# Ledger of designs, part 33: VHH binders against Actin-related protein 2/3 complex subunit 2A (ARPC2A)

Target 1, 318 residues: Actin-related protein 2/3 complex subunit 2A (ARPC2A), of Arabidopsis thaliana (Mouse-ear cress) (q8lgi3)
Amino acid sequence: MILLQSHSRFLLQTLLTRAQNLDKAVELDYQWIEFDDVRYHVQVTMKNPNLLLLSVSLPNPPPEAMSFDGLPLGAIEAIKTTYGTGFQILDPPRDGFSLTLKLNFSKVRPDEELLTKLASIREVVMGAPLKIIFKHLASRTVAPELDRLVAIMHRPNETFFLVPQADKVTVAFPMRFKDSVDTILATSFLKEFVEARRAAALNTAPSCSWSPTAPQELEGAPKETLSANAGFVTFVIFPRHVEGKKLDRTVWNLSTFHAYVSYHVKFSEGFMHTRMRRRVESMIQALDQAKPLEKTRSMNNKSFKRLGLNEVNHTNSK
Key: E = the ipSAE of ESMFold2; O = the ipSAE of OpenDDE; V2 = 0.75 times the mean of E and O plus 0.25 times the DockQ between their complexes.

## First folded at step 18 (VHH; framework vhh_7nfr_2)

Design U4 (from S2 with S52K; at its last look DockQ between E and O 0.60; V2 from the best seeds 0.00; counts 0 for: pae E 3.1 > 2)
Fold by OpenDDE, look of step 18:
Structure U4 (fold): chain B 318 residues (1-318), chain A 121 residues (1-121)
Amino acid sequence: as target 1 above (318 residues)
Amino acid sequence: QVQLQESGGGLVQPGGSLRLSCAASGFTFSKYWMSWVRQAPGEGREWVSSIKGSGGSTYYDDSVKGRFTIARDNVKNTLYLLMDSLKSDDTAVYYCTTKIREGDFIYMDVWGQGTQVTVSS
């Protein structure tokens, strides 16, 4: 599974630039919005040049999604675990944000690894519920506070589902696309994806399946959440998939799965457009070449010089 | 203080039976999943069995399925492992373990000291 670079490139660049210019008393105040309706705010003041404030606004979780104080379950712990003691979580967060982190550059050396992790804050936070569930799976347990069916937000107003058990976790993705063409492409892609994985299943990768209808495991889910025009993809995660270093990888893969599919669908669409354009251009060229060479009938007016028969005359005489 | 204490291990012949017990203290026992894990000499820890807090769900490793039975008494705060048809390969130190919630989705791993089970002719 091609791990899509899921960190915010702009955030990373901003952080790297700041880290390189720590000695410069430059005030930083950047706000921007990413494609997934995640808003970032990075602030450094002149008074405290070694303090960086990163505020993140996440989409509001839908009612079915498990959340605490506007954050995914386990988000705070995930942050603490990922970034360690060099970061402070502000409570309350800045106004209008879900999370505010305070980084002290005097306490933590901002190396590229740390900054890359920080630039992945969305994935860390959004993947936190999965990490909790899979940590329990690794120990063949289920968190007692979890319901039979757990909904996790992965996109604005979109959730995927987990059915945690002690011996396995079923993960089900309702796949939704806005565009009819995208829906068709996505459906085809997902079918192929599942087939390819099955063929490769000699590998230690989780099994996956596709269905046009909701799997039985999603019984009890709100009906509104089970609408999927591109069907459902289901993964079965076993303890072997979340052991040791595999845990984070599996969390990442599942957290970015929809983005992965969307990327491929977009790519396919682009390719089709390009191909169609080329075909049209080729056809135009062919038509232009098929224009009959208007034979300029040069009317060569062959002036038929009448060869006058006359002068066979007379010089018989002398 | 949160504590788990295993007992009931010993020497048994192949085909024999043992009953392990784990006494739990310092936490609400019935709220948490409990597990047995074993470690054979020179090998890593391997999961054996788990049981839900309520006792309604049980899970087993394939190697012990049909031979071992996990049970719990929530009144006595005790976890049990009934081991039947023991094999030489079952020789290991058996540990009782659980995850206890300490905070908002913060869990602490709790382990007992273990009890030795030796299956030998």
Scores: ipSAE 0.244, ipTM 0.665, lowest interface PAE 1.7, mean pLDDT 86
Fold by ESMFold2, look of step 18:
Structure U4 (fold): chain B 318 residues (1-318), chain A 121 residues (1-121)
Amino acid sequence: as target 1 above (318 residues)
Amino acid sequence: QVQLQESGGGLVQPGGSLRLSCAASGFTFSKYWMSWVRQAPGEGREWVSSIKGSGGSTYYDDSVKGRFTIARDNVKNTLYLLMDSLKSDDTAVYYCTTKIREGDFIYMDVWGQGTQVTVSS
């Protein structure tokens, strides 16, 4: 996970700067868009400098998505569980937003850990349905209201699907890219990604597969979402993948999968492509975080050299 | 008052059979998945079997597949585990359990007190 992060960098810096300068009364009224689809609004007034309003606007859910009042199912409870009692959720939110939190810094200690979690509010909200489904999987049950095909939308046209059962959850990603070159690169990357994971499937990361056509598990999904031009990636999640501390990791990995693929497609496009193929395969193995100590290779997740010698420590392969 | 109460455990010889029951009260039984979980002395809990609220789908751990049958009676609000071809490895306390919705997508674990199953000759 070299360049993927679960939080908004700009939101984090805004929150840290405000929390470290509470003695100065200033007006803040920042709006910006990140992740191509999420609008943030931070408001602070001079009249009450310890009070900060954070509003978030999410894309409108498609009809197949599980949602409640414009938020993914379970989002409000996920916010309460993650952030505790030091804030107020406004009902209704500020006009034009899906969610508004009121933070009172005189009521809550401005802890960098808490502010970092708050900067991850998109991921907390968007991951809530996955967390509900996977908590039930860990107990080998299915939530009654989520025992059918569940659509999760993290970005427009990047909807993915879950098919819950008591002993497994099938997760399917229709992969779509705007650019024909990106589509070719993504398809090649995904095929290599799937092949590399097959060596580790039983005792490591969740198994996965790639298909040029929609799997049968997606019957009933809107046809617009099934017109993927880079095929379909399917993961099978078993209870062992979501037990204990693995729950949050699995939720995060699935929630960021499309962004991960997109990053590697753009990286390949911006550098000499033929030498990058082995590095992509090494990065796929490193991101699996599987633990068979035998017959596998590890790759350092640290930053790599930025001078353009991307092969120096990433050309190794079996 | 939400309650789960197991019964039907006992001593059996290897190859024998038992029928466990779990009486449920205080919630809409037919809505929720139900599970059996067992725990041998000094060991962690091991999932045994689960059944959908309607009774339409059943799931089993590999160690009991083909020997155990989970069933439910939604009129009597009772969960069953029919155990055949019992082995000494099946000796454990057997619990029935479920997750009940308490609010906006909040689920609470409910467990029975357990019933002892002992397989020895």
Scores: ipSAE 0.444, ipTM 0.819, lowest interface PAE 3.1, mean pLDDT 78
ESMFold2 (binder alone), look of step 18: mean pLDDT 87; pTM 0.875

Design U5 (from S2 with D104N; at its last look DockQ between E and O 0.02; V2 from the best seeds 0.00; counts 0 for: pae E 18.1 > 2, placed apart)
Fold by ESMFold2, look of step 18:
Structure U5 (fold): chain B 318 residues (1-318), chain A 121 residues (1-121)
Amino acid sequence: as target 1 above (318 residues)
Amino acid sequence: QVQLQESGGGLVQPGGSLRLSCAASGFTFSKYWMSWVRQAPGEGREWVSSISGSGGSTYYDDSVKGRFTIARDNVKNTLYLLMDSLKSDDTAVYYCTTKIREGNFIYMDVWGQGTQVTVSS
C-alpha cells in the first residue's frame, strides 16, 4: 500500500512521543532537514518540560514569490485558522528560522488529529497564498493579484505559478529534473497522467494539460524560473473545485504535485534499473553457454523467450 | 559581510514628509524582498511595508496605505520609504530588514540599526 503523505513522519512521531510521555522530564534538541531544504528544530528543556518549541526555516523565495518577512503571504493567518488556540507564535522567531511555534502541553493534551496537522506545518505555510486566492475564487470575489502572475516556491529549484482571474485560476508547473533519465521518465509519466485524466472524463476534476513549451500565461516570468526540461503541466481551477471541504483538498493536491511526480519517477526508475540489470545478467549467462544445440527453445513455441530474460527473483519496486 | 544602514529620520511636524533610505551591502540586493518595520517605545515590532526583489510588488499595512510609498533602486542597492501626511502615531524607530540565505540551509534575519522618526505633538 503506497500512500502519499503531506506531513513529516519524523515530526509527527516526535510530537506524539512527547505528548504521551509528559510525565518524564527530558531535554530534546532535534534539528533535521526534510526533502525540500526545510529545516526543523524541536526543542524541549528540562526547565519547562511541558513546553515544546517548533521552529521552521523555509527555502529562499524567488523574486516573484508572494511573501512577507520571510513567510508566504497569509502564512500567519493560515496557522491560526488551522491550529486554533493550542499554540503561540513567537515574535521574533528563533535566530536563523522563519517561524517558531510554542506548544504548551500542560493545558490540554492535543489529540493525534491536531498533532498530525502540526506535522504538516510546511504545507500549511506554503499553501497560504493558494488558500487566499482560492477562497476568493470560491466566493467569486476579487482576488489579490488579479490577472497577474503569482509565483509559489514549494521546493528548492522548483517554482509554480498561478494566474488568478474572476472565474478561474490557472496553475502552471514548470517541471525540472536534474538527471536526463529522470527527465525522460517524468515526461512519460506526465503525458500518461494527463491522458488518464482526460480519458476518465470526470467533469468534477480539474482539467489539466501538458506542453513541451511554456504556456502563454507564463509570459513575464523570469527566464530562469521558466527553465523546464520535462515540460509544463497546467491545471484550471474553477469555483466548484474549491467550494466547501474541497478547498483544503485542492490546496493540498497542488502543493504536493511536485512531490507526487517525483515519487512516481523514482519508483519507475527503480523498476526500470532492476529490469535492465536482470536482462544484462541473463544475456551474460546465455552467451557463456551459447553453442549450436538441438532445438531447445523452439521457434514453434508461442513462448517469447530468447537469450533469456531468465527471472531468478521477482521483487516489488519501491 | 551583510549590512543594512538606515538614514533620513528626524523630527517633523504633523502633516510633514520624510524620506528614509536603507543602504544594503554584502548580499545580492535585487534577489530579496525588503521590508520596513517600526517599533515605538515599549511596543513590539510592527510591519509597515514590503517590496519584492524586482520592485514589481509592493504591500502596505492598512495604517499607512495611501501615505507611505516603498521603493528600491537595485543599481544603488538602496531601499526607500517615502512618508507623507505624518502623524504622531508614526513616531517610532524605523528598521529595514530582510531574510537572506547565509548557507545552503540557513536563513538569516538582517536588520539595520534603525533611524528615529519623531512627529512633534
Scores: ipSAE 0.000, ipTM 0.131, lowest interface PAE 18.1, mean pLDDT 73
Fold by OpenDDE, look of step 18:
Structure U5 (fold): chain B 318 residues (1-318), chain A 121 residues (1-121)
Amino acid sequence: as target 1 above (318 residues)
Amino acid sequence: QVQLQESGGGLVQPGGSLRLSCAASGFTFSKYWMSWVRQAPGEGREWVSSISGSGGSTYYDDSVKGRFTIARDNVKNTLYLLMDSLKSDDTAVYYCTTKIREGNFIYMDVWGQGTQVTVSS
């Protein structure tokens, strides 16, 4: 599985640069928005050069998604667990942001590992609900506050569903694509994906299935959330899939599943375009080569000089 | 204070039966899933059974399925494990456990002290 680099590269670079220049009295005030509508704000003041404020704005969760104070379920816990005591969560967050973290470089040495974790803040926060659910699964329990059907936002205005039980968790992804071609490619990809996994299922990986219609487990979900032009992919997660170090891996895989599919669809599309272009070029070349060499019939008018037969006669005599 | 206290363990012959109890205090018992976990000598902890807060859902490890029954009395704040047809392999310390929410979706693991179950001829 191509581990899609899950951290913000720009955020990481910004943090690394700051860490390398801690002795420099430079103010930082950077705001940017990434492709997934996540907005970042990094601030360092001259008054407090050792304090870095990282603010993150997440897309608004759809109504069906479980959220607490504008954050995914368990986000605060996930942050605390991931970053430890070196970070302070500001409450309330800065205006217009979902989360603000305060990092004190005087207390924590900003090594590459820590900064990489910080640059993965989106994944930490967005994966938090899954982490909670799977921690319970690992212990064969269900979180008491969870409904039978849990919706988690993984994309702006898009949710996937979990049915947490003590012995298993069913995870269902409505797969939606905007482009008709992408939809076709995605559908084909997903079918192949599921088939490949079944064939490999001799492996310890969670099984998956594809259906053009919503699985029965999603009964009760809002109808608007069950529209999927590329069908539904369903995973069944068992405790064995979330034991120990496997938990984080499983969380990551599921959290990035749609992105993974989208990446492959895009790649396939690109490949097809390239192939088509090459075919067209080849055809053009073939056609150009097939142009009949206009035989320049150089009419060499070889004037056949009629060699006159005459002069054979005379020299018999002497 | 949140507390779990196991009882009912003992020595039993193969094929015998035991009833374990776990008394819960310090939290709203009926809101939480409860589980039994056991640890045999020299082995790691293994899950045995779980029951939902209402008692409507029960789950068992395959090794105990059909032999053990998990139950709860929410009025008495007590979790039970009925163990029938006990085998030597069931010898272990049995723990009652739950996850309790500590504000903002933080959970703490709660464990009892455990009760010894020994199955020996």
Scores: ipSAE 0.020, ipTM 0.344, lowest interface PAE 6.3, mean pLDDT 84
ESMFold2 (binder alone), look of step 18: mean pLDDT 88; pTM 0.890

Design U6 (from J4 with R31K; at its last look DockQ between E and O 0.04; V2 from the best seeds 0.00; counts 0 for: pae E 16.2 > 2, framework grips, placed apart)
Fold by ESMFold2, look of step 18:
Structure U6 (fold): chain B 318 residues (1-318), chain A 122 residues (1-122)
Amino acid sequence: as target 1 above (318 residues)
Amino acid sequence: QVQLQESGGGLVQPGGSLRLSCAASGFTFSKYWMSWVRQAPGEGREWVSSISGSGGSTYYDDSVKGRFTIARDNVKNTLYLLMDSLKSDDTAVYYCTTKIRESGYYIYMDVWGQGTQVTVSS
């Protein structure tokens, strides 16, 4: 799969730089916006140079994902299990923020792996309800009276839905694109994505489907959240998909699915423009890398009328 | 008027048990997640537990896992916290709370009860 990074690269670089320069007295006050609506604040003062405050302001989450003060259900537990000891969760957080962590570098010297996980704080917090639901699925437990529909909002136009059951979780993505060209390319990509997974005939990956209309499992969701111009992609997640280390990978794959599609649409635009002027062989490898949910995309002869993506197939269909 | 009212607090010895109740009125109780939050004197708030509107999903802070049980009765519009194996660190005012939509999908109002005191001392 392509390396679609979920962490904030600026946050990671800031943390790495600070951890490598603890012998210098500095004052830091960085604020920035990333992932459309997430505001970060990193602060280090001369009064307490070994302390770093990381604050995060999250967008308004759906009500089924919240438990208190704008944090998703299970966020505190997810932070504790992901980062371990050596930090403090401030209660209340800094004014204007949803969450504040205090790191004391005198007590803990985090390695790059831990700092990378910390730079993924958005995904840890906003994925907490998803992890909880999938942990229940791994135990094959769901009460019959569980809320039928759970909305996960990672970005304003990337809300997706979970429909938990005792033996499976159905995950549905309303796919929306602003540009009509992007919509056409995304729709074509999504149809090919689903067909390629069916043709691979592998039962180890979650099944998926595409539909131009909302699946029946989404009945009762707000109509404005169900407006999709590139259709709906549905995954069915069984316990085997979320056992052990697969849990984090499944959460990551689902949380980044819209970004993956958007990335592929932009590559497809670039590939088509390059193809119209001249052939660029290096893009064939990049296109294959832009499909992280596929184990292998086979070069097939099933249809030559899919000319957008099929230009690669013509090259390899000899 | 939207209201939450806690009851059932008191003084117990370490290892004892209590059942807290929270009566809700003025909103559609079954549509909203409910939470218990506690606050010891001079300390910040600490989330304790949450339960989904249907009662099908429950979540706990690690400090109370296995000792506390959250439950709700959507017919009686009542939230419960069953506390077992209490220890001195559990001493706090316990609040029930929720977030309800006042207007629009993205705007929420915090609703808090007045709290009930739980004191664990020998």
Scores: ipSAE 0.000, ipTM 0.127, lowest interface PAE 16.2, mean pLDDT 73
Fold by OpenDDE, look of step 18:
Structure U6 (fold): chain B 318 residues (1-318), chain A 122 residues (1-122)
Amino acid sequence: as target 1 above (318 residues)
Amino acid sequence: QVQLQESGGGLVQPGGSLRLSCAASGFTFSKYWMSWVRQAPGEGREWVSSISGSGGSTYYDDSVKGRFTIARDNVKNTLYLLMDSLKSDDTAVYYCTTKIRESGYYIYMDVWGQGTQVTVSS
């Protein structure tokens, strides 16, 4: 499974650079937008060179998605657990942001591990709902505040669904693609994906299924959320899949599942285009080679010089 | 203070029955899922059963399905485990457990009782 990068490279680089230059009285004020409309803002002032402010703007959750104070369910807990006491969450966040973290370098050693974790803030926050649900699953309980059907945002304006139970969690992904070709490729990929997983039955991995229509477990979901031109993929997660260190892995896999599929679809598309191009080029070449060599009939006008048989009239004058 | 207290354990013969109780205090009992977990000697903790806050949903491990019944009385703030047809393999310390949400955020605290010993022996 191509582990999609779990952190912002640019954020990490920015943080590393700052950590290496803590003694320099340089102000830092960087703002940028990354994939999936996540915006970052990093600030360091001259007055407080040891204080770093990281602000993150997440896409607005759709109405069906569970959120608390504009953040995914359990986001604050996930942050506290991941970063510990070295970080302060500002309330309210900076204007225009969903979350602002304050890091004091005088209190925490800014090593690469810590900075990498910080650069993974999006994943920590976005994965938080799954982490909560799966922690309950691991203990064979259900969070009391959860509904039968939980929607989690994984992309802007897109949600996937969980049905948490004490003994299992059903996870259902509506698969949507904008392009018709991508839709076809995705559908084919997903079917193959499911089949491959079935064949690998020896794997301790969660089982999955594909359906062109919404699974029954999604009954009660808003109709607008159940549109899926590439069908639905459903995983069933059991406690064995979220035990100990497996929990984080499972959270990651599910959180990145759509991105994984999208990546493969894009790759397939690219490959097909390349192959088609090569075929066309080959055909053109073949056609050019098949052009009959116009035999330049060099009309060698072999002027047959009629060697006139000069009849040597041997006048035998005897 | 949040507290769970198990009771009702004891020695029983194979095929016998026991009723475990767990008294809950310090939280709104009816809002939370409750679970029984057991630990046999030399083994890890294993889940036995869970019940929803309302009592409308119950779940069982396959090893106890059909023999054990989880129930709750939300008026008495008490969780029960009715154990029938007990086997030697059911010998363990039985714990009552839940996850409680802490105030303000979606933070959960694990709550465990002290456990009650169940011994099934001829």
Scores: ipSAE 0.016, ipTM 0.332, lowest interface PAE 7.6, mean pLDDT 84
ESMFold2 (binder alone), look of step 18: mean pLDDT 89; pTM 0.897

## First folded at step 20 (VHH; framework vhh_7nfr_2)

Design V1 (from U2 with D104E; at its last look DockQ between E and O 0.63; V2 from the best seeds 0.00; counts 0 for: pae E 2.5 > 2)
Fold by ESMFold2, look of step 20:
Structure V1 (fold): chain B 318 residues (1-318), chain A 121 residues (1-121)
Amino acid sequence: as target 1 above (318 residues)
Amino acid sequence: QVQLQESGGGLVQPGGSLRLSCAASGFTFSKYWMSWVRQAPGEGREWVSSISGSGGSTYYADSVKGRFTIARDNVKNTLYLLMDSLKSDDTAVYYCTTKIREGEWIYMDVWGQGTQVTVSS
């Protein structure tokens, strides 16, 4: 999906603007929250205009989530690998944050590629545990510390689970939505998503299934995290899915699965509201003028979905 | 220092048997999964077999299933591969390997130097 970006657009723009104006003394003190789950803080002082502090505060992990020192497992190594040794990780971080990076622009020549990678810091940090598990899968081994059910939380109410084995990793997503419309749309989308993938039967793609009840592999999980009103989606990941360059793609696809489903639910809901609003407006207009209402051609497929959610059938009538 | 050292390779006739050993040192052997991987000349590495730290779970590539047996002795810190019904296609350098944890969730690949197995009529 082209629509799912890995980087923060605001963070990227802030970094680009700073990098383009290094010769100008400026003070920056920006704080903001994205997705209601990650808080960013960018600091630049006039005293040290070539230095930028980037601080990140992550969601408070539930007890079942794997974490170390307030960061997902492997986050520090992922940062070092992605950004190199030219960036300093502050110990301790700025007060109230999980992580602070000190960037010295006089030592690191900032180009757009590097700044785009830095703007993806949320994804680098939160994808780190998946990368650990899948690197072991590629070697047909299991990390001793992760030889049990592993909970991953990227946002509240979006915990998902991995069950690592040497020959496969089972990944299960309990899908929960707040209201009944979203739940119905999500359930319909998920069933069709799974069927379309099964029909495609690609040997290189992970197998996928949907169930209204928790898969057997989740019996050890906390009851509250298994609450789902749109069922459970299960992927089975084999070594071939995480070898070579496929590792990063698989980590990305699983890390963004909730967002992918939510995007389609939100878009479908917005499309329905737009159609309903136009119908009400047309009906009010006709009643005001006492003129016969002529049938109008329904809007045909406006969806960006690739899995065959057919809104056209609901709006095309004779 | 972490080390893996293979031994027990050699020349054998088709249908014959060999037992490979891998001596481990410098880490808590019983904690980690161990694997055998082989490489024939001019080919990429091929996973052969893996065994859990306790020895309770074993996995095999389809090409060796039913003919090879992986085992470990956690008292002697030694990994084994019992190879039966050897074929010319089994000719390769055999490596033992593992991933060990260092530091803050950093995992390091460790490989032995390899032992040559040659199956010739």
Scores: ipSAE 0.534, ipTM 0.857, lowest interface PAE 2.5, mean pLDDT 79
Fold by OpenDDE, look of step 20:
Structure V1 (fold): chain B 318 residues (1-318), chain A 121 residues (1-121)
Amino acid sequence: as target 1 above (318 residues)
Amino acid sequence: QVQLQESGGGLVQPGGSLRLSCAASGFTFSKYWMSWVRQAPGEGREWVSSISGSGGSTYYADSVKGRFTIARDNVKNTLYLLMDSLKSDDTAVYYCTTKIREGEWIYMDVWGQGTQVTVSS
């Protein structure tokens, strides 16, 4: 599974650059959108060159998702645990953002490790519910505050579900694509993905299955969330998958699964388009080569030499 | 103060039975899953059994399935482990453990001091 980069490269680069130039009174005000529609805003003012504000715009959790202050469950705690005392969460966040972190570089040395963690803010926040659930799974328990069905939304229309139990956690992804071509590609990809995982006898990896219909475990979910034109992918996570360091890996893999699929679908589509373009270009070239050389009929302009009338006169005098 | 206190451990012969108890205090006992974990000498911690807050759901490690029974008395705030047909391999310190919510989605692991179970001829 091509591990999508665990952090925003652009964010990391921005942070690294800033950290290297802390002595420079440069104001920063960068806003950008990542591939997954997450917006970032990094601000550093001239007045406070040691203060960095990082704002993150996350999708609004659906009503069915357990959220606190617009963030996924456990997000605040995850942030606090991950980043420690060097970070402050601003309340309220900046306008239009779900989360604003204040970093004081005078209090915290901005080393590469810290900045990498900060660049992983999305993963920390979005993975927080999964981490809670899997920590309980590792101890063969279930958090009492959790519903039978836990909905997590990383993107609009990308809600996936967890069914936490003491002995296993079922993770179900309704796969939705807007484009009919994407849907076909996604469906094919997912089928292949599941088959490939089965074949690899990855006894150590969570099992996955694909179904065109919602798994029984999703019974009771809102109907709107069960619409999946590319079917459902279901993972079953066992305690062995979340032991020790495996926990974070599993959280990451599941948190990025939809993005992974989307990436591959897009890639496939792009490849197809490129191939088609090349074919078209090749055809055009062939057609151009097949164009009969219009024989430039050199119209031999027969210059009609006007026979000048003058020669008639001389013959009469003998 | 949140506390778990194990008792009931001891020396028993192979094939014997033992009943462990864990007294819980300082939290709403009936709300939380409870677990038994054991640690044999030189080995890591091994999960033994879990029980839901209501007691309606119970889970066992394969190594103890059919021999051990987890139970709870929510009125007495006590967790039990009935151990039958004990084997030498069951020799370990047995811990009672739970995860308690301390804040908004902040959970704390709570452990007892453990009770020694020794199965020997």
Scores: ipSAE 0.809, ipTM 0.944, lowest interface PAE 0.6, mean pLDDT 87
ESMFold2 (binder alone), look of step 20: mean pLDDT 88; pTM 0.890

